# Miniprotein binders against q96jn8r1131to1294, part 64

Target 1, 164 residues: q96jn8r1131to1294
Amino acid sequence: TLEFLENHGKNILLSNGNRTATRVASYNQGIVVINQPLVPQLLVQVRIDFLNRQWTSSLVLGVITCAPERLNFPASACALKRAAWLLRGRGVFHNGLKICEKFGPNLDTCPEGTILGLRLDSSGGLHLHVNGVDQGVAVPDVPQPCHALVDLYGQCEQVTIVNP
Below, E stands for the ipSAE of ESMFold2; O stands for the ipSAE of OpenDDE; V2 stands for 0.75 times the mean of E and O plus 0.25 times the DockQ between their complexes.

## First folded at step 7 (miniprotein)

Design G34 (at its last look DockQ between E and O 0.43; V2 from the best seeds 0.00; counts 0 for: pae E 7.7 > 1.5, pTM E .553 < .8)
Fold by OpenDDE base, look of step 8:
Structure G34 (fold): chain B 164 residues (1-164), chain A 80 residues (1-80)
Amino acid sequence: as target 1 above (164 residues)
Amino acid sequence: GSPDEYLIDFAKLFEEALKKGDTEDAEYYLRLAKEYLKEAEEIAKELNDPELLKRVEELLRRLAELAEELAKELGLPEEE
């Protein structure tokens, strides 16, 4: 069963069998990691449950290739120093630095109810899915094993893991 | 999005690193801050958001101060 790990950002509270993450304070410290590593053809999806329009940025999606159980989370996933490939806005980032300017839809403008998915293909390419639609390869060659990461940042205050 | 929020986070991480004497981390977060500053400026222009631009300018000044502190710790001249 897919669920969020107990090791998470300081402002996160888990519920619903650890399938729902809620950021209960501020706009940051909201990183969560899904327990099972991504394997080829496994589609991991989260639904945006609640947005707080007080903020301007939104959730970050991506993967990490380090051990998630003991990861010390910074205030934002974008500050991860190593082993991190992230999608924020329309950009793709590696260890905090932008490696692609425009990819897929703007995550900052996804409304509540949007279902976002991550999937590895057989070649190690990381795909983004939006409401079930494959947006293409965001990262062409991701080291394995890797874990899906969600940063409940800015507007995004709650997400839930949903089955395909 | 608003990169200025990230800038605040990076600045905090920078300061924490400096307090710990971890100059490597300090340099890393300063670099990230500079990168996101560029993004913030671009976004501010695209959105025609003067308030964001104002915040970016304020953060720029703060980053300059932080950079000077780092330079002092390293015994190096400040980066442009």
Scores: ipSAE 0.473, ipTM 0.776, lowest interface PAE 0.9, mean pLDDT 90
Fold by ESMFold2-Fast, scan of step 7:
Structure G34 (fold): chain B 164 residues (1-164), chain A 80 residues (1-80)
Amino acid sequence: as target 1 above (164 residues)
Amino acid sequence: GSPDEYLIDFAKLFEEALKKGDTEDAEYYLRLAKEYLKEAEEIAKELNDPELLKRVEELLRRLAELAEELAKELGLPEEE
């Protein structure tokens, strides 16, 4: 079963059988990682449960290719300098470098109830799904194994893993 | 996103890296902060928002101070 790993950012509380992640303080220290590698055709989906509009930025979503079980997470996923491909706002980032200006919807504006998904295709392309709609390939040729990561940053204080 | 949120994160990571003697990581976090603020400056100009532009310029000045701290750790001469 898909769950969030117990290694997570320090402001995270896991509940609902480790399928719900809540950030209980501040705006950062909210990184969570899925417990299984993102293998081709596996669709990992999370639902945005709660947004706090005290903050302006929102969740970041992507993959890492390093082992997550004992990783010391930085305050935000955007600070990861190696082995990270991230979707923030409308941008696609590889190790802090913006590699695409506009991809998919602006993640800073997705409302509560939005379901966001990550999937690898058979060629190693990373896809973003939004409310069941494939946005296309955000990143080609992602190295494997890789792990799906969600950063409950800023506005986004709670997400839940949902089955397709 | 708010420039203050990311700048606070990057400043803390920079300070932690300096404390550990990790100059490569310190340089990386300063680069991220500078790129983020430059993007915010461009957006402020497009929106003709003088208050946001003023705030971004204040944060860019703080980055110059952090770069000076890094230069001291590396034993480099101060920017003239």
Scores: ipSAE 0.420, ipTM 0.707, lowest interface PAE 1.9, mean pLDDT 86
Fold by ESMFold2, look of step 8:
Structure G34 (fold): chain B 164 residues (1-164), chain A 80 residues (1-80)
Amino acid sequence: as target 1 above (164 residues)
Amino acid sequence: GSPDEYLIDFAKLFEEALKKGDTEDAEYYLRLAKEYLKEAEEIAKELNDPELLKRVEELLRRLAELAEELAKELGLPEEE
């Protein structure tokens, strides 16, 4: 089954069979990674369970293309300068460089209950799903293997892996 | 309300890079902070929220001042 890896940000507590991640302190150190690489036909979905609107920014979604089991995660996903493709706010970022100004919804405004999904298509394109609706290709050719990543940043205090 | 948490996070990463003497990482984190605040500025304009826009503009000014002060302290080369 899909679970969050035990290697995660320092402020994360895993529960519900490692399918729920909660940031239990501060606003950062909330990176989690899904335990299986993305493959065609695998849709990884997380539901936003709890938001603290005191913060202005919210979760980051994306993929990493390096082995995640022993990676030393930075305090926030924005500091990933290698092997990372991230959706943040309205933008798409590769290794910290913005490559697309506007794709999909603004993640900083997604409400509690939003279900966000990531999958690869047969050509290696990374798709974002929002509440079951495919938003199209965010990144056209992601190297494989890659793992889905969520940074429970700012507003985002809890997410749960859900089945499609 | 709280300050933008991305700015706080970038300031910490910038400080850590400076302590290690890693000027390339320090410049990188300043670029990231600028990009995040510029995105916030555009969102504030899109929402027609002048209070948020004013706050973002203040943060951008403070970021620029910090970068200049720290670059002078470190003697970082100026691009020409």
Scores: ipSAE 0.018, ipTM 0.415, lowest interface PAE 7.7, mean pLDDT 82
ESMFold2 (binder alone), look of step 8: mean pLDDT 73; pTM 0.593

Design G35
Fold by ESMFold2-Fast, scan of step 7:
Structure G35 (fold): chain B 164 residues (1-164), chain A 92 residues (1-92)
Amino acid sequence: as target 1 above (164 residues)
Amino acid sequence: SDEYLIDFAKLAIEEGGDPEEALYYAKLAFEYFIEEGNLEEAAKTAVLIVELLKKLGKDPEEIKKWIEIAIELAEKAGNKELVEEARKLEKE
């Protein structure tokens, strides 16, 4: 089954068989990546376990198309300037550039217990799922192979991989 | 762009604008500077956040956390004058 890779941001502690990621310091250095490529129809889901409202922004999720096993992660996923498609707040970002102003719900306002999912459709469209509800295509034609990424940024200090 | 958020926050304070609104934009700008790796501007923004939190009468523990953030970032940026400015916030 799905697990977070041992290669992760410096502030991350993995537990629960590498299915739970906790950011133990600060607001950043919290990037984790799923251990298997996101293949079409695979639904990868994480549950928000703990929010610290000292911070304004919250978790970011999306995909990267580079090999993650030895990647040197930046402090924030949105600092990735190559091979990255990310959902942050209501925006969609490609390599640090905002390509959509408003997509789906505002990720900065999702409460504890929210389940967020990523899935590729058969044409390479990246879908966001929120509590089981498909929000539609956030990014068309994502190159493959790609890997699901979660950035425990700001408010979001803990997530757990959950099965469909 | 996010660069305008700091100017907006500072102008709002100077011209008698809403300090809650200024705090919101200052926190967004802080996050932008951190993502860009601009530690000096992030530290300056953290100092502004402390001043706004004090003006709004926010929790002393929240104020203390942002002072610590400002000092840490100013030290990492290597700006001695900014470190001294941030440390003065502890005394006020």
Scores: ipSAE 0.000, ipTM 0.184, lowest interface PAE 13.8, mean pLDDT 83

Design G36
Fold by ESMFold2-Fast, scan of step 7:
Structure G36 (fold): chain B 164 residues (1-164), chain A 92 residues (1-92)
Amino acid sequence: as target 1 above (164 residues)
Amino acid sequence: SDEYLIDLAKLAIEEGGDPEDALEYAKLAFEYFIEEGNLEEAAKTAVLIVELLKKLGKDPEEIKKWIEIAIELAEKAGNKELVEEARKLEKE
């Protein structure tokens, strides 16, 4: 069963059998990681439950290739300096550097109820799914093992893992 | 490497991303300039931090603190124009 790891950002509270993550303070310190490696064909999905429009930007998601169980998370996923591939706004980032200007929809404008998914294809390509629709390959040849990460940043204060 | 933090701050500013991200990266850049002893760039970064705090509607006490930091660093750097710029922030 997919769950969020107990190791998470300081502002996170896990509930619903560790399948719901809520950011209870501020705009940052909201990183969560899925408890199992993202293996080819596994589709990991989260639903945006609550948006606080006090903030401008929103959720970031992607993968890390370091072991997450004892990782000391930075305030924002975008501050990860190594082993991180992230989707933020319209961009794709590797270790803080933008590697694609425009991929998929703008994540800062996805409404409550949006279901976002991450999946590796058989060639190691990382795919983003939005409301069940495959957006294509965001990152080719992701190293393995890798772990799905969600940063409840800014507007996004709650997400829940949902089954495909 | 501290150079990575500067690049990250510049990237956030260049792209016009989330103002909260820009503020976080500006604060990281400020710490880097202080550690390097580059008081002039630290003062300029503190001015940017004040502008971002005002844009975001942050606590007046935090804004006042960063104005004082900007003025002090500009004075220590010997940059009179930068001192004037920082002092103008007290009135806005």
Scores: ipSAE 0.006, ipTM 0.229, lowest interface PAE 11.2, mean pLDDT 84

Design G37
Fold by ESMFold2-Fast, scan of step 7:
Structure G37 (fold): chain B 164 residues (1-164), chain A 88 residues (1-88)
Amino acid sequence: as target 1 above (164 residues)
Amino acid sequence: SDEYLIDFAKLALEEFEKGDTEDAEYYLRLALEYLKEAVEIAKELNDPELLKRVVELLRRLAELAYEHGDEEKARELEERAEELEKSL
């Protein structure tokens, strides 16, 4: 039942029952959001399907705490400001501030086929999973309700929701 | 690397146009911090193509500073671009 919302960045095309998101132009305007809130114990996973090496930055994922269904999405997730906690490269970011220097693998170098997951623990900590392996707590005590987002930025032109 | 510098610069410009100088200055500072890191990396690697890219980005930021009305910052950025270009 998990799928991407019909409201998304303008360069996104949804397919496969709204479970696959493709960025069809440029390097930005590629934000997608999961159709239900990220509640504790729910593991949301996406697979990287296609990387375009003409760009240098890649996929960003994280959570937003504003209602996504009618949101006017900006060119990149960093512009969501206070509403977003983002994993980019090896950093964790909130409101343009790097709140963790090195966390998990470098997301700019994850190859096609990588499965990335987001999960809240019972204390509200946001976890990143990489190919089924929990990387630990990226963000403690995320405000709720929150929604999982993926920004198909730069190299990452396609992702698909996969069941855990 | 170029993508975020361009996006931060454009975000700053959009906020200036809306009259939100607080957010505009915030995004401009992020663009400048990213640029600072890019300049240091280019010098360490002695990579002329990366240096040329940094020079172009400095000039783009100078244009943004002029549009914001910060003539002093624009001049500083142009001077840095000229100095770096002489190293090519």
Scores: ipSAE 0.311, ipTM 0.625, lowest interface PAE 2.3, mean pLDDT 85

Design G38
Fold by ESMFold2-Fast, scan of step 7:
Parts: structure tokens; C-alpha cells; sequence
Structure G38 (fold): chain B 164 residues (1-164), chain A 85 residues (1-85)
């Protein structure tokens, strides 16, 4: 069963059998990681439960290829300088560098109730799913093993893992 | 006045007072209200104080990418170049 790891950003509180993550303070320190590696065809999905509109930016999601169980997370996922491929706003980022200007919808504008998914295809391409719709390949040939990461940044204060 | 704060940051860089320039840049980031700019400015200041210039440049580069994307204001490009130098 899919759960968020107990190793997470310091502002996170896990509930609902570690399937719901809530950021209880500030706008940062909200990184969570799924407990199982993202293997090909596994669709990992989270629902946006609560948005706080005092902030400008919103959630970031993607993958890391380092072991997450004892990783010392930075304040935001965008500060990860190696082994990270992230979707933020409309951009795709590898280790902090923008590698695609516009991919999929603007993540900063997704409303409460949006379901966001990550999946690897059989060729190692990372796909974003939005409300069940495959947006295509955001990142080709992701190294394995890799782990799905969600950064409850800015507006996004709560997410819950949901089944496909 | 954000324009005046930007001029003051540039003046401090020209005088070689990088610490004061970075601290003022962090305050400007807070005033602009963008969370990534605040975080990257703070990280850049921390690494400057540790003397890790490579990591300082890394965080300034991140801040540059984001500020340029957010504002469309090319002065953030020029500010980042001055810290690099």
C-alpha cells in the first residue's frame, strides 16, 4: 500500500494512515516522498485538499533518484541540486535548471480537488497525469530506482494519496 | 519603494559590501512576496557567510531563473551577474 514516508519536511504532519500530508506552518519545509519506488506502470496519485491563497506559488512534484529514507530535505524541492527532476508551475526542472519552458497545465493554478499523478512508461519516461488525463512525457529516460516526491509549497497545504 | 531598494543593492555590490547587498536582497524578496526568491536569497546569504562561493553561485543562479520567470524584469539578471563577479 502506498504511504508517505515518515522522513519528511519538518512542517509536515502525516495522518490518515500516512496517506494524508498537511503542512502546518509557513510556506516551506513541506517535502514528502512515497514509500515505494516508482516502478514502470505504477500510477501514484495525490489529490489537492487545501489551498491557502495568501501564497503565490503552489505544489511541486517529481522524482528523486537518491534514497529518501534518511535524506536531509532542504526547505524546498527546488533547492535539490542533484538527482531531482521536478515539475513546478509550467516548467520542468533537472537539479534546479529549467529544461522545459511549458509542460502541461500551470501547477500554480490547479484548484482544490485536482488529482495529480506520476507514472513511468516502459521506456523510462516520466508522465504527469491531471485528473486522469496523461499530459505526455515530461522527462525521458529517468534513472531507476526513483521515488515520487511532492513538495507542499506555498498555497498547497494538504494532499492525500488516492487510488487510480 | 522597490526601485530605490534595487538601486541600493546595486550600490552595495559596487562598493564590495556583498553581505549587506545579500541581506537587502533578501528583504526585497520578502517585499515582492515570492517564496522561492526569499528561500534562495536566504540560502545564498548562508553560503556566502560560510565562504562556499560555488554554492553561493548555485543559489543565485536558481534565484535568477525564478525572478526572471516571475517578474519579466531583466534587472534580476544584472543583479545576479554582479553577485557572481
Amino acid sequence: as target 1 above (164 residues)
Amino acid sequence: DIEEVLRRIEELIRKGDLKSALELARELAKELGDEYLIDFAKLALEEFEKGDLDLLRYYIELALEYAEELTGDERFLELAKRFEE
Scores: ipSAE 0.014, ipTM 0.372, lowest interface PAE 7.7, mean pLDDT 81

Design G39 (at its last look DockQ between E and O 0.65; V2 from the best seeds 0.00; counts 0 for: pae E 9.5 > 1.5, pTM E .569 < .8)
Fold by OpenDDE base, look of step 8:
Structure G39 (fold): chain B 164 residues (1-164), chain A 83 residues (1-83)
Amino acid sequence: as target 1 above (164 residues)
Amino acid sequence: SELIEEAIEYIKKAIEAIKNGDPEEARKYLEKARELLKEAKKTGDEYLIDFAKLALEEFEKGDLDLLRYYIELALEYAEELLE
């Protein structure tokens, strides 16, 4: 069963068998990591449950290749300097550096109910899914094992892991 | 916003001060930038706040590489907002 790890950002409260993450304070400190590593053909999906639109940014979605159980999470995923591939807004970032300017929909404008998914293909390409639609390869060659990461940042105050 | 634009200018001034070997002046500019960004927080510009805080922390630690890193993140994001 896919769940969020107990090691998470300081402002996160887990519920629903650790399948729901809620940021209960401020706009940051909301990083969560899914327990099972991504393997080819496994589609991991989260649904945006609640947005607080007083903020301008929204969730960050990506993967990390370091051990998630021991990771000391920064206030935001953007501060991860190693072993991180992130989707923020329309950009793709590797260890804080933008490697793609425009990819997929703007995550900052995804409404509540949007289902976002990550999937590795057989060649190690990381795909973004939006409402079940494959948006293509966001990162062409991701080291394995890697874990899906969600940063409940800015507007995004609650997400739930959902089955495909 | 005007606050963000002004903050960017102070960040740039801080960078110049660092290049000129004046860390105290750089600190002052960064603090001014942070305060302006705090005010901007009221409008929801949260990433700028975080990046500025991280930059200041690294400056105080003396890690100029990470300082530059977070300044670049702040500037990049600010520029995106201003486009």
Scores: ipSAE 0.225, ipTM 0.629, lowest interface PAE 1.8, mean pLDDT 89
Fold by ESMFold2-Fast, scan of step 7:
Structure G39 (fold): chain B 164 residues (1-164), chain A 83 residues (1-83)
Amino acid sequence: as target 1 above (164 residues)
Amino acid sequence: SELIEEAIEYIKKAIEAIKNGDPEEARKYLEKARELLKEAKKTGDEYLIDFAKLALEEFEKGDLDLLRYYIELALEYAEELLE
């Protein structure tokens, strides 16, 4: 059911029935998007499979409200100019503006094996889950439809979609 | 670390040049920052390199709003990098 879309960043290779994304070059161009909209109560989870300690920054998670099937992905999710709500490090960002400075754990320090989840609640609040633990509402009132996005940036070279 | 800190200072000068209505001066500062970042070859400068490159690309396209936007993203990341 859940897979990464065939449209993705230039450095991504999909495998395992499009459930594993590997960044095969550099540190950027690693955006992937889940193949169906993030509807309320759907929990989308990815496991960090491999971290390359050559780099300092790591994965970014979030949602976009533009249609991803034909989108030209920029080098990083943080360069998206509109329609993106992103979790990077400990910050929450919307269109380049930091809207929260300390939310959840530092994503740049999550180890291999960490399972990160995104879920909308019934009021449209975007939740981050870390190893099954709900971190709370990172972003209220996310517009719909929206799509879960993972940016395999820096250290994070591989993630796999996992079921609860 | 010194090269990264010097690059950050050039990025700060670039945003001030934008505020003063001098995008050509901002471009010169960004090019200096980018050269220092390439020379440093350090981990932890990934977003600085990407945002400086994006800012320079928008300058070439004549989009001064996006030029400013990417310089501001670079400065935000620099603050995180330095704690």
Scores: ipSAE 0.460, ipTM 0.746, lowest interface PAE 1.5, mean pLDDT 86
Fold by ESMFold2, look of step 8:
Structure G39 (fold): chain B 164 residues (1-164), chain A 83 residues (1-83)
Amino acid sequence: as target 1 above (164 residues)
Amino acid sequence: SELIEEAIEYIKKAIEAIKNGDPEEARKYLEKARELLKEAKKTGDEYLIDFAKLALEEFEKGDLDLLRYYIELALEYAEELLE
């Protein structure tokens, strides 16, 4: 069963059988990781449950290829220096560098109730799904194994893992 | 805001200092940028402040390649905010 790992950002409280993550303080320290690596048939989906529109930036979504159980997470996912591919706003980032100016929708404007999904295709391409609709390949060759990551940053205060 | 625009100019100068092989001058510019961004924090852009902090932390570790990465990320984000 898909759950968020117990190793997570310092401001995260896990609930609902570790399927719901809430940022309970500040605006950062909100990284969570899905407990199973992605495989081609696996669609990992999270629903945005609560947003605080006080901030401009919102959640970051992506993957890491390092083993996440013992990783020391930075304050924000965009500070991951190695083994990370991230979707932020409209951009795609690899290890802190923007590698694509625009991909998919602007994550900073996704409303509460939006369901965001990640999956690998058979070629190792990372796909973003938005409300069940495949947005195409964000990253063409993600090394495996990799784990889905969500950073409950800024606006994003709660997400829940949901089944397709 | 004016504070963010001024901080961007210091971030640009930090990049120039790295390219010129002067990492201590880059540190000084980053510290100025971070202090301006802390003052601007009451307008609510925490991402840029975090990137500046992380750049300074990598300078303290002596990792000039990662220092450059965080400075460039901060600059890209800051310029996106002004467009």
Scores: ipSAE 0.006, ipTM 0.309, lowest interface PAE 9.5, mean pLDDT 82
ESMFold2 (binder alone), look of step 8: mean pLDDT 70; pTM 0.613

Design G4
Fold by ESMFold2-Fast, scan of step 7:
Structure G4 (fold): chain B 164 residues (1-164), chain A 83 residues (1-83)
Amino acid sequence: as target 1 above (164 residues)
Amino acid sequence: GKVEITVTKDGDKYTIRVEFDGKTIEITVEFRPDGTIRVTVTGLSEYLIDFAKLALEEFEDGDLDLLRYYIELAIEYLEELLE
């Protein structure tokens, strides 16, 4: 079953059988990674459970192509300068470089209850799903293996893995 | 080279001055009553990434957590603005 890895940002507390991640302090140090590689046809979904409006930015989603089990996570996912493709706000970023100006909805404005999904298509294209709706290809030709990552940054203090 | 970072606060306006290898970058961040953020940068934009790394390291621990939050937001807005 899908779970968050025990290797995570220092402000994360896992609960609900490692299916719920809560950021218990500050606004950062909230990176979590799914315990299985994101293989084609697998849809990994998380639900936004709690937003704290004292912060301005919100969660970041994406994939990394390095092994996550013993990775030393930086304070924020956007500080990952190698092997990372991230969706933040309306932008798509590769290793800290913005490669797309507007893609999908603004992640900083998704309300509590929103279900966000990541999926690889048969050609290695990374798709974002929002409440079951495929937003299209955010990143073509993602190298494999890759791993789904969520950064509980800013407003987003809790997410839970949900099954299709 | 040696880096000097100075942060000045005046109400809702923050001025961040970075001196790096004889270059000076000055970032002014203003948090407005309507919830918008105004960011102004002078100096060489290519050094902005280096500044971001240094700012994050310097404010990682301590009683400046609120300032660190605003600095990280300012850096995010600057990166968005520059593409």
Scores: ipSAE 0.007, ipTM 0.189, lowest interface PAE 11.1, mean pLDDT 76

Design G40 (at its last look DockQ between E and O 0.34; V2 from the best seeds 0.00; counts 0 for: pae E 13.8 > 1.5)
Fold by ESMFold2, look of step 8:
Structure G40 (fold): chain B 164 residues (1-164), chain A 103 residues (1-103)
Amino acid sequence: as target 1 above (164 residues)
Amino acid sequence: SLKDEIQKLLDRMEEIAKEIREAAERGDIEKVKELYKEFLEVAKELEKLLEELGDEYLIDFIKLVIEAIEKAIELAEKGDLEALKELAEDARYYIRLILLYLK
């Protein structure tokens, strides 16, 4: 069963059998990681449950290749300087450097109820899914093992793991 | 064919990115600067071919690659080898993204 790991950002409260993550303070310290590594046949999906439109930016999605159980998380995912590939707004980031200006839809404008998915293809390409629709390859060759990451940043206050 | 010509330029860009990484690791700033200038030349030729192909995603991606290379050339005047190496490695991943979408 997919769950968020108990090792998470300081401002996160897990509930619903560790399938729901809520940021209960501030605008950051909201990193969560899925408890199983991505493999080609696994689609990890989360639903955006609550947004606070007071903030301008929203959640970050991505993968890390470090062992997540003992990692000390920074305040925000974009401060990860090693072993991280992230989707933020329309940008793709690798270890803190923007490597693509425009990929898929703008995550900062996704409404409540949007279902966002991550999977690896057989070549190690990282795919984004939005409401079940494959947006293509965001990152072409992600080293394995890697884990899916969500940063409940800014607008995004709650996400829930859902079935494909 | 047009796709064959595009593939040849992508292969050359990946080779140049590898050469930049190797030169930066050995501290050869003058070779890194030289390679980035060639990188820009090949990237602009690739941009023309991708515009002829007419794929909006590929056109957007190559424009972003060119902007990154131009930034690297600007930074090269300041001699920051580590930043230049990192930009070349990141460009290599971006080039592979273009290769996957070309399929």
Scores: ipSAE 0.000, ipTM 0.164, lowest interface PAE 13.8, mean pLDDT 83
Fold by ESMFold2-Fast, scan of step 7:
Structure G40 (fold): chain B 164 residues (1-164), chain A 103 residues (1-103)
Amino acid sequence: as target 1 above (164 residues)
Amino acid sequence: SLKDEIQKLLDRMEEIAKEIREAAERGDIEKVKELYKEFLEVAKELEKLLEELGDEYLIDFIKLVIEAIEKAIELAEKGDLEALKELAEDARYYIRLILLYLK
């Protein structure tokens, strides 16, 4: 049921019924978005399948509140101007501004096989889950509707949607 | 140092941006065009230094600045002032990302 949208960064190739995203070139242009809005009871999870240690940065994930179906994705999610809340490294970012210094594990060091999840709670708080463990609220009061986004940046060249 | 060279180019970009604002306020479109072309040259030089630094995010941000400047030059030639304003805001946004990242 959950799939990556056909609208994605230009270096992405979708496979496995649009449930696996592979970045086939460079280190950037790897944004993918889930095909359904992130509603409070929905847990979206992706598994890191392949890391290329040629690069130093790794995946970014979070939410956007703009309609993703026709969005022209920038080279990296961190360049998004449109109401984006992103988790990069240990930081939480809103439209390029760091709003939290130390949240959850360092995403630049998560190994292959790590399962990362995004979920909204009943109060609109955005939660990060790591290998089934809720890290807490990264962002309170996320505007609705919002859409889960993964940026296969740097080291992270492949992710697959997995069910809880 | 590489960091010092990067800072010098960022300072130069701020100086050029101020001159662009002043020329635009006077309605001096020929000076605005001239200054944007100079802005592009400085941005491309900054791109080389950021590539030497090897930071993936900074490289992506400066390429977006360059793209916005190139589009601004094209629109200034056409006299499309509304679209030019939008691209100027885009360039400012990406430059701000570079400045915040370097903190």
Scores: ipSAE 0.537, ipTM 0.786, lowest interface PAE 1.6, mean pLDDT 88
Fold by OpenDDE base, look of step 8:
Structure G40 (fold): chain B 164 residues (1-164), chain A 103 residues (1-103)
Amino acid sequence: as target 1 above (164 residues)
Amino acid sequence: SLKDEIQKLLDRMEEIAKEIREAAERGDIEKVKELYKEFLEVAKELEKLLEELGDEYLIDFIKLVIEAIEKAIELAEKGDLEALKELAEDARYYIRLILLYLK
């Protein structure tokens, strides 16, 4: 079953069989990683449970290709400088550098209840899903194995892994 | 054609990146430095051709490659072989993306 790993940001509290992550302090240090690597054609999804409007920006979603159990997480996903492909706002980032300016919906404006999904296609393309709708390939040719990463940043204070 | 010339340069860049990885694995820092300088020269030439092509998306990727190479040259003096290998892999990734979208 899909769960968040125990190795996570220091402001994260896991619950619901490690399927729910809650950032319990500040606006950062909220990175979590899903335990099982992405496999082709399998959709992995998280639901935005709670937004705290006192902050700006929102969650970052993406994948890492390093061993997650050994990763010393920085305060934010923006500080990941290796083995990271991330979606932030409308941008796509690789190792902290923007590689695409406009992709899909703006993650900073997704409301509570939004279900965000990641899926690898047979060619290694990473797809973003929003409420079950395929938004297209965010990143082509993603190295495998890779793990889905969620940074509960800014407004985003709680997410839950949900089944398709 | 312009695309043919671009393809040739990309092929050269892929080969250089591979050689950098191999040299780094052997701990041959001087060879790594030499290869990165060549890598930078080829990348800048490719940037010019991509500018002629007028594809802003591809131009952005080559700029990322150049940035990675320049950073690698900077770090090479410190002898951090692991960092240099990672930057080479990043460069190869971007090159692959350029190749993918060029077709």
Scores: ipSAE 0.021, ipTM 0.417, lowest interface PAE 4.7, mean pLDDT 89
ESMFold2 (binder alone), look of step 8: mean pLDDT 82; pTM 0.806

